# Ledger of designs, part 37: VHH binders against Protein CSN12 homolog (csn12)

Target 1, 185 residues: Protein CSN12 homolog (csn12), of Schizosaccharomyces pombe (o13873r232to416)
Amino acid sequence: VIFHYYLGIVAFLNQNYKNASAELEIAFSLCHKGYNRNLELILSYWIPTRILVNHQLPTKNLLSKFPNLASVYIPLTRALKSGNLGEFGKCLQKNETLLAKTKIYLTLEGTRDLCIRNLFRKTWIICGKSTRLPVSVFQIALQVAGTDLPKLHVEAILANMISKGYMRGYISRNFETVVLSAKDP
Key: E = the ipSAE of ESMFold2; O = the ipSAE of OpenDDE; V2 = 0.75 times the mean of E and O plus 0.25 times the DockQ between their complexes.

## First folded at step 20 (VHH; framework vhh_surovatamig_d1)

Design M4 (from Q2 with A33S; at its last look DockQ between E and O 0.91; V2 from the best seeds 0.80)
Fold by OpenDDE, look of step 20:
Structure M4 (fold): chain B 185 residues (1-185), chain A 123 residues (1-123)
Amino acid sequence: as target 1 above (185 residues)
Amino acid sequence: EVQLVESGGGLVQPGGSLRLSCAASGFTFSDHSMSWVRQAPGKGLEWVATIKQDGSEKDYVDSVKGRFTISRDNAKKSLYLQMNSLRAEDTAVYYCAKDLNRYFEWLYPEDYRGQGTLVTVSS
């Protein structure tokens, strides 16, 4: 257990999250279920890794067994699921000191795009799942979420989302419109 | 592109049996753990079972232990769920899922599951 744990941590710190996940999963599986402290340590690195790399959230059942983790990840997962950038930021700020010590903060900060993704999906749904949406619609969505950005910056965010495969489509800059795939935007 | 196609659902009486299948494509099937999840009417997604990539380990939600059996055929890139002693509460759309386990749920479930197959258990 310890061996895999440390390998996982090393991998995590080196931003080798695939390896980190694999090692930490092994560590977790091998760890006696009565050793809550050890399990919590493993999860402290495994959870952010899973969120960032696998886009997976810890279940409520899992978090119910670890109050300290629950205090962090219940609000965070809620924010991510709802696309609430404001709550996402508040959660990270609230836990900055604790998470910064372990470098987990940086990993979780990297999940902001996942929150944006859900915000944009929500926006798309609210707009009737249109395949053509003005960039301004997404700008408004960001503003409502607490992020006021110029349209050009919103386009950059959209471009990034598309580049990452979080959105399927393209930006028609001439028309300031996002054209989304009808099949799976 | 990851594709998961579920089949085998249907209407069965309580106590009956069904075998679900999932055909996977677009990824190296043998490198990934596979899972079944289900969504009952009016409820959220529920994790059902997971099998490791090599089939060496299986995990089940408590409510299906002893009744359901997850299996896989890596050569056929297929995942299976044998469901015995079916109950009304097993009624749900069943989905095949990639890289899931009992401890985590998908942030974007729609991206990592198929269209699902409906299982209805009713007298």
Scores: ipSAE 0.797, ipTM 0.921, lowest interface PAE 0.4, mean pLDDT 94
Fold by ESMFold2, look of step 20:
Structure M4 (fold): chain B 185 residues (1-185), chain A 123 residues (1-123)
Amino acid sequence: as target 1 above (185 residues)
Amino acid sequence: EVQLVESGGGLVQPGGSLRLSCAASGFTFSDHSMSWVRQAPGKGLEWVATIKQDGSEKDYVDSVKGRFTISRDNAKKSLYLQMNSLRAEDTAVYYCAKDLNRYFEWLYPEDYRGQGTLVTVSS
């Protein structure tokens, strides 16, 4: 258990999240399921890695067994699922001291793009799943979620979502419009 | 591109049996643990079973223990679920899943699930 746990943490701190996930999974599988503190220590690094790498969230059943993890991850998973950037930011700010001490804060900040993806998908659905939406629609969605950004910055965020495969389409700069694939938006 | 295709569903009577299959492509199948998840009508996704990469360890949700058996054939890149003593509560669309287990759920189910295979248990 302890060998794979430390290998996982070393990989995590070096931002080698795929290797960290593999080692922490082994540590968790080897740990006796009655040892709550040891399980909690492993999960403290495994959960963020799993969110970032696998786009997987801890279940309510898992969190019910670990109140300290639940206080962080119940609100965080709710924010990620709903695309609520305001709630996402409040959750990280509320837990900033603990997450910074354990070096997890920046990793969870990295999951912000996953929250934005859900915000933009929710926006697309609300707009009737149009294959063509003005950049200003996404600008308004970000503003409602608590983030005022100029259109150029919103275009950069949209370009990033497209480059990561979270949205399939392109940006028409002449018309400041996002054109989405009808097949796989 | 990861592709998972489920098959083998159908209509069965309570107490009956079905064998589900999942054909995998686009990744090294033997390097990944595999799971079955299901979604009953109007309900959320529920994890059903997981099998480790080499088939050595199997884990099941309590409601199916003793009735369902997960298995895999790494040479055929295939995952299976043998379902015995079926009950009405087992009615669901069944999906196979890569790298998922009982402790985690998909943030983006639309990216990871296939079309699934429908199992209907009714008299």
Scores: ipSAE 0.728, ipTM 0.859, lowest interface PAE 0.6, mean pLDDT 88
ESMFold2 (binder alone), look of step 20: mean pLDDT 82; pTM 0.836

Design M5 (from Q2 with Y103W; at its last look DockQ between E and O 0.91; V2 from the best seeds 0.78)
Fold by ESMFold2, look of step 20:
Structure M5 (fold): chain B 185 residues (1-185), chain A 123 residues (1-123)
Amino acid sequence: as target 1 above (185 residues)
Amino acid sequence: EVQLVESGGGLVQPGGSLRLSCAASGFTFSDHAMSWVRQAPGKGLEWVATIKQDGSEKDYVDSVKGRFTISRDNAKKSLYLQMNSLRAEDTAVYYCAKDLNRWFEWLYPEDYRGQGTLVTVSS
């Protein structure tokens, strides 16, 4: 257990999240299920890695066994699923000291894009799944979620979503419009 | 591009059996643990079973233990679920899943699931 846990942490700190995930999974599977403190330590790095790499969230069944993890991840998973960027930020701020001390904060901050993806998906659905939406529609969505940004910054966020493959389309800057794939937006 | 194609579903009477198959492509199948998940009508996704990369370890949700058997054939890049003693509550669309286990759920199910295969258990 300890060998794979250590290798997982080293990989995590080097931002080698695929290797971190693999080693932490082995550590978790080898750890005796009655050793909740050891399991909690493994999960504290495995959960963020799973969210970032696999886009997978810890289940309520898992979190019910680990109250300290539940206090962080129940509200965080709720925010990620709903695209509630304001609640996402509150969750990170509330737990900032612990997450920064363990070097997990930056990794979870990187999952903000997953929350934004769900916010923008909900926005697209509300707008009738249109293939053409003004950038201002997404600006309003961010504002409602607690983030008031200039249109240029919103365009940068949209470009990042497209670049990462979270949205399929392009930005028509002449018309300040996002053009989405009819099939895989 | 990862593709997972489920098949083998159908209408079966209670107590009957079905064998589900999943054909995998676009990744090194033998490098990944594989799972079955299901979605009953009007309900969320439920994890059903997981099999490790080499087939050495299998894990099941309690409600299907002793009735369902997960297996894999790495040479054929195929995952299987043998379902025996089927009950009405097993009625669901069944999906195969790459890298998912009992502890985690998809944030974006539409990105990772295929079409699924419908299993209906009814008199």
Scores: ipSAE 0.728, ipTM 0.858, lowest interface PAE 0.6, mean pLDDT 88
Fold by OpenDDE, look of step 20:
Structure M5 (fold): chain B 185 residues (1-185), chain A 123 residues (1-123)
Amino acid sequence: as target 1 above (185 residues)
Amino acid sequence: EVQLVESGGGLVQPGGSLRLSCAASGFTFSDHAMSWVRQAPGKGLEWVATIKQDGSEKDYVDSVKGRFTISRDNAKKSLYLQMNSLRAEDTAVYYCAKDLNRWFEWLYPEDYRGQGTLVTVSS
C-alpha cells in the first residue's frame, strides 16, 4: 500500500496524472478499510486526479466517510456539476492554504475548464439546444457566472473548449456565432 | 473514438434472467476496468458492478449481489452482465462504462457510456 501510495504521489507531483491515478487506485484498493487516515491520504491525491483526468467526481457515499474531504469536495463537485464558476472559485479560495501546501490546488485549478463546459452546456440547453448560438450568449453566461470578459476573450475560451473536445463545433468568427454539432455538441 | 454498444435488454417477468452485452471499441479494452451502470425511470445513474482489467476482481452494488454477475472477454472486447432473479426495481436502462468504480461518478455521464439497453421487469 505504501509503495503504491508514494509512487502515486510522485507521479502526481510530476503531473503524470494517469500514472498517479493508477497507483493511487491500487493503494486505495489494497489499503485496509479500517485505516481511515491512510485512506484519506490516498484520496486526497486520487480525487483531484480523477476529476482532472477522468472527469469523475467522488460520490457522496465515499465522501461521507471522510469529513475533511467532504468539506472540500462536496461544494466543489456541486460547482462543477452546475457550471457555477463563482462557487468553483470560492471553493478553491476557501481551501487555498490547505490545498496549496500539497500542490493539489494547482490540479483542481486545472479543472476550471470542466466547470466552464457545464456552464456552456447549460447555456446551450437553455437556448433550446440550438446548433447556432451567438458568442454573446456564452459571454452573458460567463457574466452571470461572475466573469466579465470581452467577446474576443470569450471566443478564445470557446475555441479552447472545442480544441479540448469539450464542445463539438466551430466558431464562425465573421458572424460571431458558434456552430455546434447536431449529433453531439 | 471510444465506442460502447450495449445489447441484451428486454422485457422479463420477475424472477427471470437476462444477459447483457457490451461491445467496446476505440481503446485498449484489456487495459481498463469496466463497469455497468443503470438508470431507472425518474432516478439518477446508479453504479451496478465493476470488473478489473484482467477479470481477477469484481465489485457489486449490494442490491444485486448474488443475483448479477459481471464478466468480460478481453479477446472479444466484450463486457457482460448476467442478471438472475430479476426484480421490478431492476428496471432501468443499463449502460456500459469505461474506467468507473463504485467511488466515483461521471461529471459528464453522456460522454462515457453507450446508448444503453433497456431492461424492463414486469409481471
Scores: ipSAE 0.747, ipTM 0.899, lowest interface PAE 0.4, mean pLDDT 94
ESMFold2 (binder alone), look of step 20: mean pLDDT 82; pTM 0.842

Design M6 (from W3 with Y32H; at its last look DockQ between E and O 0.84; V2 from the best seeds 0.76)
Fold by OpenDDE, look of step 20:
Structure M6 (fold): chain B 185 residues (1-185), chain A 123 residues (1-123)
Amino acid sequence: as target 1 above (185 residues)
Amino acid sequence: EVQLVESGGGLVQPGGSLRLSCAASGFTFSDHAMSWVRQAPGKGLEWVATISGSGGSTDYVDSVKGRFTISRDNAKKSLYLQMNSLRAEDTAVYYCAKDLNRYFEWLYPEDYRGQGTLVTVSS
């Protein structure tokens, strides 16, 4: 257990999240379920890895066994699922000291795009699932979420989302409209 | 593109049996753990079972232990769920899911599951 835990952490710190996940999963599976402290330590690194890399959230059942983790990840998962950038930011800020100490903060900060994805999906749904949406609609969505950005920056965000495969579509030539795939944009 | 197509759902009486199937495509099936999840009416997604890529290990939610059996045929890129001794509370849409386990759920479930198959257990 300790061996795999160590390897997992090292991999995590080196941003080798695939290896981190694999090692931490092994560590978790081998760890006696009665050793809550050890399990919690493993999960401390495994959870952010899964969120960032696998786009997976810890279940409520899992978190119910670990109050300290629950205090962090219940709000965070809620924010991610709802696309609430404000709550997302507040959650990270609230736990900055704790998360920064373990370098987990940076990893979780990297999941912001996942939150944006859901925000944009929500926006898309609210807009009637149109395949063509003005960039300004997404700008407004971000503004409502607490992020006021110029349209150009919103375009960049959209472009990034598309590039990452979080959105399927393209930005029109004039960059004023996003054309989304009819199939699961 | 990952595609998962569930089938085998239907109406069954309590105590009955049903076998669900999932046809997978768009990824190396044997390299991924596969899971069944379900969503009962008015409830959220619930993890049901997971089977490792090789099929060598399985895991079940407690409520289905001894009744459900998850299996896979990697050659056919198919996932199965044999459901025995069905109960009313098993009524749900069942989804085949990629790379899940009992500890984690997808942030974007729609991206990693099929359309689901409805299982209705009723007298």
Scores: ipSAE 0.747, ipTM 0.911, lowest interface PAE 0.4, mean pLDDT 94
Fold by ESMFold2, look of step 20:
Structure M6 (fold): chain B 185 residues (1-185), chain A 123 residues (1-123)
Amino acid sequence: as target 1 above (185 residues)
Amino acid sequence: EVQLVESGGGLVQPGGSLRLSCAASGFTFSDHAMSWVRQAPGKGLEWVATISGSGGSTDYVDSVKGRFTISRDNAKKSLYLQMNSLRAEDTAVYYCAKDLNRYFEWLYPEDYRGQGTLVTVSS
């Protein structure tokens, strides 16, 4: 257990999240189920890597066994699922000191883009799954979620989503319009 | 590109059996744990079973223990679910899942699941 746990943490700190996830899964599988403190320590790094790498969230069943993890991840998973950037930010702020000390904060902040993706997908669905949407539609979605940004900043966020593969399409700057793939936007 | 294609569903009477199959492509199948998840009408996704990459470890949700058997054939890149003693509450669309287990659920289910295979258990 200890060997794979520390290999997982080293990989995590080097931002090698795929290897971190693999080592932490091994550590978790080898750890005796009665050792809740050790399981919690493994999960404290495994959960963030799982969210970031696999786009997977801890279940309610898992979190019910670990109250300290639940206090962080119940509100965070709710925010990620709903695309609620305000709730996402509040959760990180409430837990900032602990997450910064354990060097998990930056990794969880990186999951903000997953929250934005869900916000934008909900927006796209509400707009009838159109292949062309004005940038202002996404600007309004961000504003409703608590983030008031100028269109240029919203275009940068949209470009980042496309660059990361969370959206498939391009930005037509001439018409301030996002053009989405017909199949898998 | 990762592709998972489920098959083997159908209409079965209570107490009957079905065997589901999942054909995998686009990744090194043996390196990844595989799971079955299901979605009953009007309900969310429920994890059913997981098998390790080697096939050496299996895990099941309590409601199917003793009735369902997950297996894999790494040479064929195929995942299986043998379902015996089927009950009405097993009625669902069944999906195979890469890298999922009982501790985690998809943030983006539409990105990771295929069409699934419908299992209907009805008199």
Scores: ipSAE 0.713, ipTM 0.853, lowest interface PAE 0.6, mean pLDDT 88
ESMFold2 (binder alone), look of step 20: mean pLDDT 83; pTM 0.843

Design M7 (from Q2 with E57H; at its last look DockQ between E and O 0.90; V2 from the best seeds 0.78)
Fold by OpenDDE, look of step 20:
Structure M7 (fold): chain B 185 residues (1-185), chain A 123 residues (1-123)
Amino acid sequence: as target 1 above (185 residues)
Amino acid sequence: EVQLVESGGGLVQPGGSLRLSCAASGFTFSDHAMSWVRQAPGKGLEWVATIKQDGSHKDYVDSVKGRFTISRDNAKKSLYLQMNSLRAEDTAVYYCAKDLNRYFEWLYPEDYRGQGTLVTVSS
């Protein structure tokens, strides 16, 4: 257990999250279920890794066994699921000191795009799942979420989302419109 | 592109049996743990079972232990769920899922599951 744990941590710190996940999963599986402290340590690195790399959230059942983790990840997962950038930021700020010591903060900060993705999906749904949406619609969505950005910056965010495969489509800059795939935007 | 196609669902009486299948493509099937999840009417997604890459380990939600059996054929890139002693509460759309386990849920479930297959258990 310890061996895999440390390998996982080393991998995590080196931003080798695939390896980190694999090692930490092994560590977790091998760890006696009565060793809550050890399990919590493993999860402290495994959870952010899973969120960032696998886009997976810890279940409520899992978090119910670890109050300290729950205090962090219940609000965070809620924010991510709802696309609430404001709550996402508040959660990270609230836990900055604790998470910064372990470098987990940086990992979780990297999940902001996942929150944006859900915000944009929500926006798309609210807009009737249209395949053509003005960039301004997404700008408004960001503003409502607490992020006021110029339209050009919103285009950059959209471009990034598309580049990452979080959105399927393209930006028609001439028309300031996002054209989304009808099949799976 | 990851594709998961579920089949085998249907209408069965309580106590009956069904075998679900999932055909996977678009990724190296043998490199990934596979899972079944289900969504009952009016409820959220529920994790059902997971099988490791090599089939060496299987995990089940408590409510299906002893009744359901997850299996896989890596050569056929297929995942299976044998469901015995079916109950009304097993009624749900069943989905095949990639890289899932009992401890985590998908942030974007629609991206990592198929269309699902409906299992209806009713007298």
Scores: ipSAE 0.792, ipTM 0.924, lowest interface PAE 0.4, mean pLDDT 94
Fold by ESMFold2, look of step 20:
Structure M7 (fold): chain B 185 residues (1-185), chain A 123 residues (1-123)
Amino acid sequence: as target 1 above (185 residues)
Amino acid sequence: EVQLVESGGGLVQPGGSLRLSCAASGFTFSDHAMSWVRQAPGKGLEWVATIKQDGSHKDYVDSVKGRFTISRDNAKKSLYLQMNSLRAEDTAVYYCAKDLNRYFEWLYPEDYRGQGTLVTVSS
């Protein structure tokens, strides 16, 4: 258990999140289920790496066994699922001191793009799954979620989403419009 | 491109048996733990079973223990679920899943699941 736990932490600190996730999974599987403190320590690094690498969230059943983790991850997973970027930011701010002490804050900040993806996907669905949407629609979605940005900044966010493969399409700058792939937007 | 194709579903009587298959491609199958998840009509996704990379460890949701057996054939890049003593509550669309386990759920289910295979136990 201890060997794989420390290999996982070393990988995590080196931002090798794929290896960190693999080692922490082994550590968790080998740890006696009555040792909640040890399990909590493993989970404190395993959960963020799993979210970032695998796009997977801890279940409520898992979190019910670990109140300190639940206080962070129940609201965070709710925000990620719903695309509620405002609540995502509030959750990170509320837990900033604790998460910063363990170096986990930056890893969870990196999951912000996953929340934005769900916000934009919900926006697309509400607009009838149109293959052509004005940038202003996404700007309004961000405003509702608590982030007021100029259209040029919103275009940069959309370009980043396309670059990462979270959206498939392109931006028509002349019409300030996002054109999405019909097959896999 | 990761592809997971489920098959073997159908209509079966309570108490009957069925074997599901999942053909995998687009990744090194033997490097990844594999799972079955299911979605009953009108319900969310439920994790059913997980098998480790080499087949050495199998884990099941309590409601299927003793009735379902997960297995894999790494040479054929295939995952299986033998379902015995089927009950009405087992009626669901079954999906195979890469890297998922009992402690985690998909943030983006549509990106990671295939078409699934429907199992109907005499409703």
Scores: ipSAE 0.679, ipTM 0.849, lowest interface PAE 0.7, mean pLDDT 87
ESMFold2 (binder alone), look of step 20: mean pLDDT 82; pTM 0.841

